# VHH binders against q9vm92r272to629, part 14

Target 1, 358 residues: q9vm92r272to629
Amino acid sequence: LEERMAFIEDYQQTQARSLLLYVREHQPAELISENGTIFSTTLDFALGKVKKMVRHAEHYSLDDARIKPPTPAEIVENQTFMVQSTDVLKSNAKFKVSEKVMAEYARLAGLYLDQIESLRPDYRWDGSRNLWILKPGYQSRGIGIVIRSSLDDILQWTSNNQNKKYIVQKYIERPLLIYRTKFDIRQYMLLTITDTKVSIWTYRDCYLRFSSQEFTMDDLRESIHLTNNSVQKRYKNKTNRDSRLPKNNMWSLDQFKNYLRIMGAPDGSWSKTYNGFKQNLVAVVMASLDETELLQNAFELYGCDFMLDEHYNPILIEINSTPDLSPSTEITARICPMVLKDCIRVVVDLPKNPTAAT
Below, E stands for the ipSAE of ESMFold2; O stands for the ipSAE of OpenDDE; V2 stands for 0.75 times the mean of E and O plus 0.25 times the DockQ between their complexes.

## First folded at step 1 (VHH)

Design f5 (framework vhh_8fcz_2)
Fold by ESMFold2-Fast, scan of step 1:
Structure f5 (fold): chain B 358 residues (1-358), chain A 128 residues (1-128)
Amino acid sequence: as target 1 above (358 residues)
Amino acid sequence: QVQLVESGGGLVQPGGSLRLSCAASGFTFSSYAMNWVRQPPGKGLEWVSGISGSGGSTTYADSVEGRFTIIRDNDKKMVYLQMTSLKTEDTAVYYCAKGQSYTYTGEDEYTYSAFDYEGQGTQVTVSS
């Protein structure tokens, strides 16, 4: 219901940003043609949409926080924009404007994108393809995960698979890569709830999981884009993949820190990343909690999956409430037993000393 | 509509004592946990202490444990913070708050508040 309307709005906003990103990243002469079929009104619409997003993010006008159904006129305007912008982004349609006019639109696109990205840093990892990842709500260990770009395909997929309660998330099109290969980071979190306090504990250690082949946006296959071990273990590593990457597709935190040193990452990059993990997880927990008093101590162990942007900012992609603790590699054989041991420590020690976990 | 009114602050010497009070209205007082949070000059909010709706359990930040005591009187709809052995670091505006607090207890400790409060606070200054 409201989720569907919220998603459609997000999709349309992402389309506007995608068009402006595309315009910013191409030379004006490459975007135009004397026989062009796209007019400046399409760019005006995208700029207006992003300008409204900037005002909303600045809390300039939050008169109505509730999602309203669009008016008939707004529906027509949105449909026209979607058709025109899709022709540009997916079919390389050209604008019928002068090079000078296109250069001015490119300048404005850059200005408005800089403004929204300063307020929403997470927008920096979006590309111009408006891709979404759809995951089954029940953990299927990578089974049923798909990547879609079409609004109609996404809505049809979720309607046809209602029994699996799919989660729809923006696909991260511009992740940090290691040796041209996609990875994610598994971070464990223990949530402990008492009648007066909620405590979030993160395990100090973590590990990276690599895709079995080089990253490319030209091919959306799961072997390239889904870094989950349950997906990647079905595939053998490609021969053209960088030989410095491990055959078991995992790195320890120490190996990642060594990589950052070798690549000349700025001092404090790992500290920034780890601090970002904590900020992201606290924000998610806060958003999920009621202020209601609980009668019993409760705890839950989560496996949290992150990607990084080019500045080593973490992007939370998934929280798994039934994390796999099997010792499938040397790294997991070391980490998983320690996570379990520390969970016992926190559960046993908290009732006797509420600060024992700190 | 929740309303919380703090009082009892003032100037005190290091090692001294103060008792803060909070009068609550607009909700079923005994059904909710109550908390004290503080804001030192130029810093963010810091959770100090919590007490369950029944008064059966209490929790304290490490920095105040053993020195501060939180108590409540459900008949009078009051929550109190008894502060002893005050330090200059305890200087802050103190607020009472309805609901639970969130404390990140990993390698670095972070406390985030999920409170529904409207009090203006009471100033506590500890100086020699």
Scores: ipSAE 0.006, ipTM 0.381, lowest interface PAE 9.6, mean pLDDT 78

Design f6 (framework vhh_8fcz_2)
Fold by ESMFold2-Fast, scan of step 1:
Structure f6 (fold): chain B 358 residues (1-358), chain A 127 residues (1-127)
Amino acid sequence: as target 1 above (358 residues)
Amino acid sequence: QVQLVESGGGLVQPGGSLRLSCAASGFTFSDYAMNWVRQPPGKGLEWVSGISGSGGSTTYADSVEGRFTIIRDNDKKMVYLQMTSLKTEDTAVYYCARSGYTVYEDAGSYQPYMDVEGQGTQVTVSS
């Protein structure tokens, strides 16, 4: 299938970037050994792949190898690279090069990674693990979601679960953490549809939900990596979790803003984040317009889940069309009734009184 | 005042590749999500791909997921659509479209047909 081939290509490209990220993030002396089993050709291959991605993004060519089936020699080279790079990334295999040579590879890795990131800012969310999150198309709220790092495991999982129409996405390896703990942000969106017009309303207040234990990439359990309340309510908070985190696993927006102030975040970080929520949601709604009935007056409330990267850019995780509005904490007891009240204001009152939302 | 100028279309064989470009002017480019939409011969407008104002988020129609890549350069005020593994069904006029939002108590409003400007760029996939 074309989607399968495209995914395999994306996985292989991500592996090359993963290796370069790993090299950039470690001291040269830590990466090498006189008895190392990995040669400079592995680094040359990764640099070549990323350099080609940069050129492809900037200067497209119909003759690019990317659009052609790989030759038998290229298939062997890719397989060798996958084995060698996996040994480095997962088994701590060392390079058999001098420290000076490794330092030069680290410099080049940084250069090409900066270049590709400037063309594809979303690549900044990637780490060196080449992780993918697999979500069932017909199930929501964390049920059936798995995280996989192996190409074979991913392909086998999707093959074995054809009836669920799994969606495969790169896992966000570098989310913003609070006290070493993963969180997401619940943002409400009201969608109103009239004849030929679609209007998107975002509620200006939101709340954060924390994982029940500290974030670690060494353990891919859902209790660490999935912050959805439906998942997290199945788990108790770990005793070694930072005591500054709330026992109920929620923060209000005001608590988050206070955290940003205390941590010295740049002025305007929250405004940037909120504007990003609006831009991402507009893009998603536009994406669904061909599947949306625009013939009658309608409205729908959505609960939208976001994570943030280290620069406070929002990353849309999931949209729930039947959000839970029950009060589970003091925060939700305050926010959920206000969301419902504002929906009435927008749908019922605004058409009659233009100042209702002012 | 808003101008979107598309380029890069042409004739390609099935399985081939093309890169479309869109030059934007007349507005603060980084404040708006940008999209590619297409109109196949004799059909209505079909959304293809979107990218957030910061470039931090991308979305794709199911029919092009894994085959097309949307990229933006905010310094140059450009949006690109890298198309690979092209099919005859991808034959269409491709338009660059701006996502708008009207701030009214944090409200967003979008009218897709109204944000497509310029002549578009024709992509024909044929043997």
Scores: ipSAE 0.006, ipTM 0.168, lowest interface PAE 10.3, mean pLDDT 77

Design f7 (framework vhh_8fcz_2)
Fold by ESMFold2-Fast, scan of step 1:
Structure f7 (fold): chain B 358 residues (1-358), chain A 124 residues (1-124)
Amino acid sequence: as target 1 above (358 residues)
Amino acid sequence: QVQLVESGGGLVQPGGSLRLSCAASGFTFSSYAMNWVRQPPGKGLEWVSGISWSGGSTTYADSVEGRFTIIRDNDKKMVYLQMTSLKTEDTAVYYCAKYRSGTLYGPSYQFDYEGQGTQVTVSS
């Protein structure tokens, strides 16, 4: 499958970036040993991969974009790179090079990463563990979602259930945290279709969902990494979790805005974030219009999940066509009925009263 | 074999106008929505505009709404971006893009831009 080849290439590129990020973030002396087992050619390979990614990003072309089957020699080189880089990233294996040579590799890693990250800002938050999130295509609310780091495990996982399409997505390893805890933001979107007209409405209110324990990459349990309320309500909040976080694992938008003020976020950070939600959702929906039948007075409500980066830029992680609208907390008891009411106003009242959408 | 060829870029003064063209081949053009995506120097890709398969529905990024118009000609297998009131922040390489929907691997919500793009430079 072409999709399989594309993923393998993405995985290998991510591994190369992960290795260079690891090298950039450590002192040269702590990366080396006289008994080191890792070849400097592993760093040469990673630098070459990232340099090629920079060229592709700067000068996209059909020839450069096409993924070709690797030669037997390339397969061996790729396998050697994967084994060696994994030993570094997961087992803290050391390079057998001088400190001066390692310092030069660290300098080049910084240079190449700065170049690709300026062209691909999302790459800043991928981290160095090459983790991927696997979601069942028809599941919602966190059920059946797993995080995997091994290429073979990911490929085997997705191939084992061919009657259930899995979505494979890069896990965001360095999201913005609140009091050292992972969160996401539930944003509602209504899509309406009339004749040839498509309209996209974003609800002005939203809420945050927190994990039941502090964020750590040393433990991939769903209680840490999956912020869906259906997942989190099954877990007791840890006693060492920051006491400023809510016991029901949700914040209202007002509570988040208050947090932004306390933390000294730039003025207009929320407006920037909300406008970013709108831009991302409009882009995704319009890109999907080829698959949407144009029916008069049709509508569909979506629950959209976002994380934020350190600059409060939104990162879209999921769009759910069957969002949970049940009152599970005080916040959802208030918001969900209002979303439903507003959807009815837009679909039923807008054609008769132009102010119904306001 | 999907192929998208962009053209029409160039150097233009602020406040000027430019029309970009995209020639498509290798797929049933009239069955797919088309998009324009741009990449400013030293920055990531940003979505600019989209048009439905029939041309009956269009949408625009807030930064270009009212200034840009996306049009398609299904008979000629062309999509166009008419740009007016150009600003220095519109400087970018512009790509014609088809959405890669339903992919099992890689990002679920990305555009396939397979052309070389066309450079638009807005400066005095």
Scores: ipSAE 0.000, ipTM 0.244, lowest interface PAE 14.5, mean pLDDT 76

Design f8 (framework vhh_8fcz_2)
Fold by ESMFold2-Fast, scan of step 1:
Structure f8 (fold): chain B 358 residues (1-358), chain A 123 residues (1-123)
Amino acid sequence: as target 1 above (358 residues)
Amino acid sequence: QVQLVESGGGLVQPGGSLRLSCAASGFTFSSYAMNWVRQPPGKGLEWVSGISGSGGSTTYADSVEGRFTIIRDNDKKMVYLQMTSLKTEDTAVYYCARPSYWKLGSTYPMDVEGQGTQVTVSS
């Protein structure tokens, strides 16, 4: 219930950002027409939504954490905005404003997007399509995952499939690609809880997982867009996929570092990425601990999945509290036993010898 | 009427420092995030830095992070930009900017950049 309201708000905020991104990426003259059907109030609404998002990102308030039911007037305003913004984004509808006014809206769109994207770096990966990924809560192995763009379709899908208890997440539309192919990075994290301390340990090694075919937004099939091994192992690699990509759809960290060097990535790009993993995981763990009772002398191993933007900034897409440590490739056959060994080293040896930490 | 008045610009040599000031009036200052934007000669506007209404959060463009600091004084209705380690690339007219007040059906545009203050970094 509250989850539905939270999603609707998130969808509407994403639509506002999508419109501003579209405006930022086009010349003012191509956005306007004397016979335009879209009014400046649509842009005012989008700017207001993003401004409110900036305020919330800057200050956390207990009152702001609770989603209030919208008033009838707010429902009408949101519906009007959704119709008008969709006409712009999907049907190339034009604004009925002067070029000077449109240029000023483009400037403000850039300003507001820069502000929210500096506070929410994950927003830089979004395009103007407002796509969402729907995952069934009672299924594993990637079965039943779909991508949708329409609010009504998403709400109807979850309603019609209540027995599956779907999870709704924003789809990342502009991921970093390697040889035109989507990937994610599996990073292990150990959380330890003692009488006085919560400690987060990130394993020093990781691996990449590739899609079985080239990335395209024109085709939303899972073989293109879902990179987890349980999905991808069901598909044969397409013959037109870049031959430099591995047949087993995994790269070691060393192979990724080699790729970064060959592509001319700035020095320190991997260190930046790895430190970003740690920062993201610390933030998530700290937020979660506020809602749970700490268990003394406990430990939990997590498998964390990240994508990267074009500047090698990480975006956390999933945390798995029961990660599969079974070997599936030569890479996982090497890494998974070492992760288990390091967990034992930290949990068993650290209380006896403080220098045993990894 | 919303008014923003920038000051503090001037000529400095590379590696120098300047503090820019913006005096605001005509609105509830503490309710708005404030920004600094700049326009280099012959180029478009570039966002530089932002600060939340309370002053608790700040953001910076990659080009100025670690060199510039944005602060505000809500009692005096002032926002400041402390610039250090100035580079020739920082030469621009600097504007204090407030995002337009949002409301469905509001009148637009609201031009709130003010007159600007010129910063020239040259040897």
Scores: ipSAE 0.000, ipTM 0.095, lowest interface PAE 23.7, mean pLDDT 74

Design f9 (framework vhh_8fcz_2)
Fold by ESMFold2-Fast, scan of step 1:
Formats: C-alpha cells, sequence, structure tokens
Structure f9 (fold): chain B 358 residues (1-358), chain A 124 residues (1-124)
C-alpha cells in the first residue's frame, strides 16, 4: 500500500498547485468577497505545501525519497484544506481577505509555481481541475480508460478493478491543440538487443490522431479526451469541429509540418519535438532495462504516444509493446507496412551495410 | 526501388578542386537527409558531410570543415559535394548515402542505402 500513500500525497500536492494556479490566473478582485467563506489560512497551507515540494526537489537526498505517514494533526489539516480548496475550485467560493492581501497571495503563488515548474517542467501541463486518467495495465486499445477528478472515486475505482492492475496518471489538462482539438502523436520505437548492447531507434515518420470533438474541460467524455482510433472511430465528428481537420481523424507528419509552417511556429520546432521523443524514450528504456533478463539477438517494436505542450515539447503518455499495425486509414495503410519493412533493414541488412564511425 | 548514383570522381592534384554529384530515385527525396561518406584505401568508412531534407541544415566532419560544401537540389533530386583544397588524405571512394528512417540514438547518421561509389584520387 505504499503506492496508495504515494498517490494520495501526489493528489494532495496537485490540489495545492491547482489552487495556486487558479489564484495566479484570476484577478484578485474576482477571488474575494465581503461575504467570503474561505480564509487566508487555505492559501497559507497551499503555499507551504508547494514550498516543501520545492525544498525536496532542490535538496535531493535518499531520506526524501520515501513518504512518511502523516501525523494526526497533518491528517486534519489536509482534510480541511481539501474541503476548502475544493469549494474554491468547483463551487467558486470567495476569499474573505482584502484585495491588497489577495494580490500579495497571487504574487507569491506565481513565484512558488515558477520555482516548482523550473524543477518539474511536467507541472506546466497541469490545470486547476486535478484530473487523473486511469488505464488498465493490460493492453486494451483504449478500452476501459476513465478520467476522474475525485480522490475517493479514483481509490474506489482502483479497488473495484484490482484484477486489471490500473495505472493512475495525472491527466494533461493543457495540451497543445490544433484548431481547438486534442491530438496525440504515434511514434514508433525499435529496441534491438545484440550480445554486446541494447540499441534504441526512433522512426523518422509518425502520424497524429484527433478527437472527434473540440476540446473542452467542461465535459470529460471519451470522444473529446481519448484520441485512440479505436475509441474515436465509434463517434461522428461534431459539426462545430473545424472543417480543416480530417474526417478520418489522422494527419501525416507532412500535414503537421505544413500546419507548423502556416501557424508561424519557430524554425526547428519539429526537430526539437523529434529530439525530445528520443530523449524521453531513452530515459524510459534505460530506467527499465535489466541485463540479466535481456535476450540475445532480439528486437521489439513499440508504439509510443506523445502529446505536445505550447512550446512543442513532447509529453510521453504511453508505450505500447503490441502496436496495432492494421490499415485503419490511408495514413496507417502507408506507414505501418513501411515500419515493418524498415525493421528488416535494421535487423537483417545493417550487419552488411555498417554506418561510418564519426 | 531506391537508387543512388554517384559521379564526378577522378584524379586531381593536391590543392585542387572536384565536384561530386549523386542522382537519387525511387523515393520522396526531400523527406530524407542525405550524406557523403568515404572509404580511404585500407580503412573503414568515415562520414564526411550531411544535409537535411529541406537543405536548411548542413554539418561536416572536422577533417573537411571549411574545405567541402554539401548542397542539394530537391527539384532535380540531386545532392552535391564541392571539394576544395584537396589533400592526399582525401583519397577515397566516396559514397552518397540516404539517412535511414530508423534513427539510432547511439549512432550519428545511420544509412539505409548507399550508392556504388565514385573514386577520388589526390596525387601528382
Amino acid sequence: as target 1 above (358 residues)
Amino acid sequence: QVQLVESGGGLVQPGGSLRLSCAASGFTFDDYAMNWVRQPPGKGLEWVSGISGSGGSTTYADSVEGRFTIIRDNDKKMVYLQMTSLKTEDTAVYYCAREGLWSPYDLTGYFDYEGQGTQVTVSS
């Protein structure tokens, strides 16, 4: 149950960041009322929580690697904070402080969020909703994936579905959107194992998958938030969706590059994104490899799913060890056979056509 | 069917110049980075120069920096290597190489196709 305690702590830390983000994003006058029911102690708690996170991130040590059980006083403080912060975030409850005091809290919120985001860049993708995505541990093509915002709902769901070994991940609330619509990028990775080393390869071609509806946080339906083709092909594209998006909900890399050009993205944005795919995948593979379990002279193909932030930095969502290679669209009909054929060039032909050492 | 055909090799004096050409066919040329690699007599392959699919980025081995220039013409599906201030150590078979679609992390410039090569000899 150490994993359960770690998740509860992560959820509570995310709630503190969510409150500070909400405060940073609103004018002080909008957050206060003479009849306000939320007091400055709620903001003090959130700031203290985030400051502890900054301290732990700055002072890296083994002692900080384990979550200590909360004291009875800490349990009460956390419960009070969760109730009050939820009233602000979900019920628009107002603070009973002066505008000047609220402006100072907004300044401190910005300062502390900037500090933690510089140490944890992944936190920039979070909004104020504290949403989590729950995925079954077995490969399911998007089947059984749910989005939850309540700690109790998440814990109940995982408890009721223990046989499926659900993975709980923070939902990315601020992804880059294309024409107001959510997408992900399918990137292939090849892992080759020789008697001397493991080599990681990324495919230079990829494709984008779109949701059938415009993105909104006001509605958590899978047709908006889950970009898997097996999910999206069950839905008709909505009439309010931008007509420039494809009816089959996929773009080729060329179409994405053209979009970047038209939208005035900085030169080298795709190269930056692709290099980021490589860096993320190498980090994950190196963290998971055990030499005693390696098979000699083997290879494995993976389908990797990424989203992007507003600066075109990749966000790794999932690695699938049995990627669907069926021709579901014109794009997959072209890419998937080429991926398979090119695997043969690396595995069979590489020993006959060595690359020059530089 | 992917084909890369090199031309322009020959005998040249030290300090001279030579221009190599590579004609590509059988693939979408501007989607691939192209490279020149060489094999000196009795030695392994060494990478010389690379150019991105758009032509917007070029890179060179330290041994040829400032002396060689790589360029491409996507309309003609050609890549060129302009060689100046040639040295005896530049003597090699030069190959045009397409950068593979599987990009290795631990290698720079994985090549999935190479041409037949063109001989460059720098001597008197």
Scores: ipSAE 0.219, ipTM 0.545, lowest interface PAE 2.7, mean pLDDT 81

## First folded at step 2 (VHH)

Design c14w (framework vhh_4orz_3; at its last look DockQ between E and O 0.62; V2 from the best seeds 0.00; counts 0 for: pae E 6.1 > 2, grease 29.1 > 24.2, SAP .804 > .668)
Fold by ESMFold2, look of step 2:
Structure c14w (fold): chain B 358 residues (1-358), chain A 125 residues (1-125)
Amino acid sequence: as target 1 above (358 residues)
Amino acid sequence: EVQLVESGGGLVQAGGSLRLFCAASGFTFSSYAMAWLRQAPGKRREWVALITSGGSTDYADSVKDRFTISRDNAKNTVSLQMNSLKPEDTAIYFCAAHTPWEVLWSYLPQDYDYWGQGTQVTVSS
């Protein structure tokens, strides 16, 4: 129950941010009509909610972890806000205010969004569509990933599947794109455990995987279509896949570095991204080690998937303990055998290293 | 038994070029990343360039576009072409064998498993 109320609060906070993002994305004249059905009180509510979020983020406390039921007045205000904001975001409903007033709301929206995003950098990854991804838990099999935008749909979906453990996470709506195509980065990590230490190893080479399910659309499941439609609408006027991307949908690290130079990315952008990979992976491993019994003289190879934001900051998507190392392209045919060979070298050859002779 | 032997160092005038070589023996050269590092007088050893076993290269910002690392797995050699040399490039240059994996969190004393003894490069103004 506490999880349900916490999610409802997260959804409502995200709706407020989504409305403010929508206002910032549009010219004030586009948002108004003399016959508009949405009043400025909806904007006042969204601004107030984000201002409250800023205060809580500045003064971290145990209150952020506690769940309170809303008061009757708060229920009415939240329901009214949800109806009004949904009409704006999904039905293009217009505000009944002057252009001057709308411009001031746009200024305030930008101000408050900048404030919360400086305190919660992960909010920069959210868009205006309030999309959530529902993933089956490890106890479920055969139930795929579903993406939903409606609070009622999400709550109904999880209620209909209450025997299964679902994870509900905010969908990353603002990933870095290359030639308008979504991609991730496969980074290998090796964990070694010896009598004297636990070592975390990251492979210096990696590769990019461009969306193949979004381009080919071989699978027409709703979650893939919704994701495709939601993401592809940002690139509405593109009818063909960009020819600068290879047909096998993979880039080597060298190809990505070349792309960064062509696009004028700051010097050292890859080094900062790679350092971010390392930081994220160390944090996850350290958190896991405190909760895990370790087998001495063991090792594990992981496939780690990252996305990037528009500023080349890494976003850790998942860590796979059974990574696919099968060659499927010229890229994987080169990298995957080398990863396996180098893993064996670290585990077998380095303990015999004669550095003690130095 | 493992040896990395640098050569090609010397004195050169600013703006000039040198090519360093490193000959490797006693280990499986083709499976290691190879690196060049340097140590200027009174400074700590710093990384200069790396070439992976697969041939991908990376460079320190201070030498980017001026230095080129390459390898010849048939001869077990790695080389560093150094162009547009500056007095700040004056250092002892070391060849090192670097695991292609990077250790972010370890009690190991260094990132490199094998080191050469170094070759002096002096750039006069």
Scores: ipSAE 0.017, ipTM 0.364, lowest interface PAE 6.1, mean pLDDT 74
Fold by OpenDDE, look of step 2:
Structure c14w (fold): chain B 358 residues (1-358), chain A 125 residues (1-125)
Amino acid sequence: as target 1 above (358 residues)
Amino acid sequence: EVQLVESGGGLVQAGGSLRLFCAASGFTFSSYAMAWLRQAPGKRREWVALITSGGSTDYADSVKDRFTISRDNAKNTVSLQMNSLKPEDTAIYFCAAHTPWEVLWSYLPQDYDYWGQGTQVTVSS
């Protein structure tokens, strides 16, 4: 129940940001009508929500655990906002305000969004559609993953599937694309526990996975929005997809680096990305250590999936225990056996000889 | 015994080229990432280039597009082709070996498993 409430709050906050983003990205004249059905109070409400977010980010840790149940009045206000904002975002409803007033709202929207995004850079990846991805907690390889925008749909989905622990995450609506195609990076991480000491290792090689289809937010099919091989192998590459993309929907790190060069990416872009991997993974592991019973003389190999933003900052989207190491493509046929072989040095050789090469 | 032996260093004029070699023995070469590092007088040792066991390469920004690292697993050698050399590239260049795994959090003290003795590269103006 608490988790549900926290999610609802997050959804509503996201909706507020989404509306403001929408307002910022459109011309005022396009957003208004004499016969408009949306009231300015909707914009006021959105601005107020984001302002609160800024305050919390500045002064308080946004801990979902501290979310108080909303008052009845707040519930009504939120409901009204959700309806009105949804009408704008999904049905292109217009505001009943003057152009001058709308322009001012747009200015304020920009200001407040800049503020919150400076404090929460991850919000920059959000779009105006307030999409969420639902993943089954026990399943890997993209099975049972759905993307939804409607709060009611999301809640209903989780309620109907109570036997399945679902993880709900904000869908990244503005990922970095390569030739208009979605991709992620598979990075391997090794955790070792020796004498109750935890060590975190990252593999210095990785690979990219592509969707078989061009990216679009107008179609939420898995063939477009999921990149894992288990999903994409079921689909044919679309003919209109850029010919420079690989047929097997994978790139090596070298191929990606070459792409960065071709595209004129700043020097050190990969280093930035890789460093970001390390920072994110350490943070996640450390955050989880308090919740994990440490087994002595244990190890675990993880497949970590990252997306990138336009500045080549990595976004951790998933950590998979027991990742698929099958040689399904030329790329995985190369890297997967190597990863396994190289794990032996850390897991077997090092414990036997603390001075062993790692 | 593990050995890394660097060669190919010397004196070269600015704009010139050198190729460094490192011969490795005493360990399973193909399982190790190889790196070149350099240390200029009065400066800290800095990373120059890396090639993973899988063949992926990375370079410091200062040498990007000028230097190329390569390896021959059959010969247990790693090389560094250095083009368009600058006086700022003057340093002792070291060959180093480490596994493809990078430790992020560990009580282990060392980033690299093995080091060579280095070879001097001098670029004159």
Scores: ipSAE 0.353, ipTM 0.677, lowest interface PAE 0.6, mean pLDDT 89
ESMFold2 (binder alone), look of step 2: mean pLDDT 83; pTM 0.846

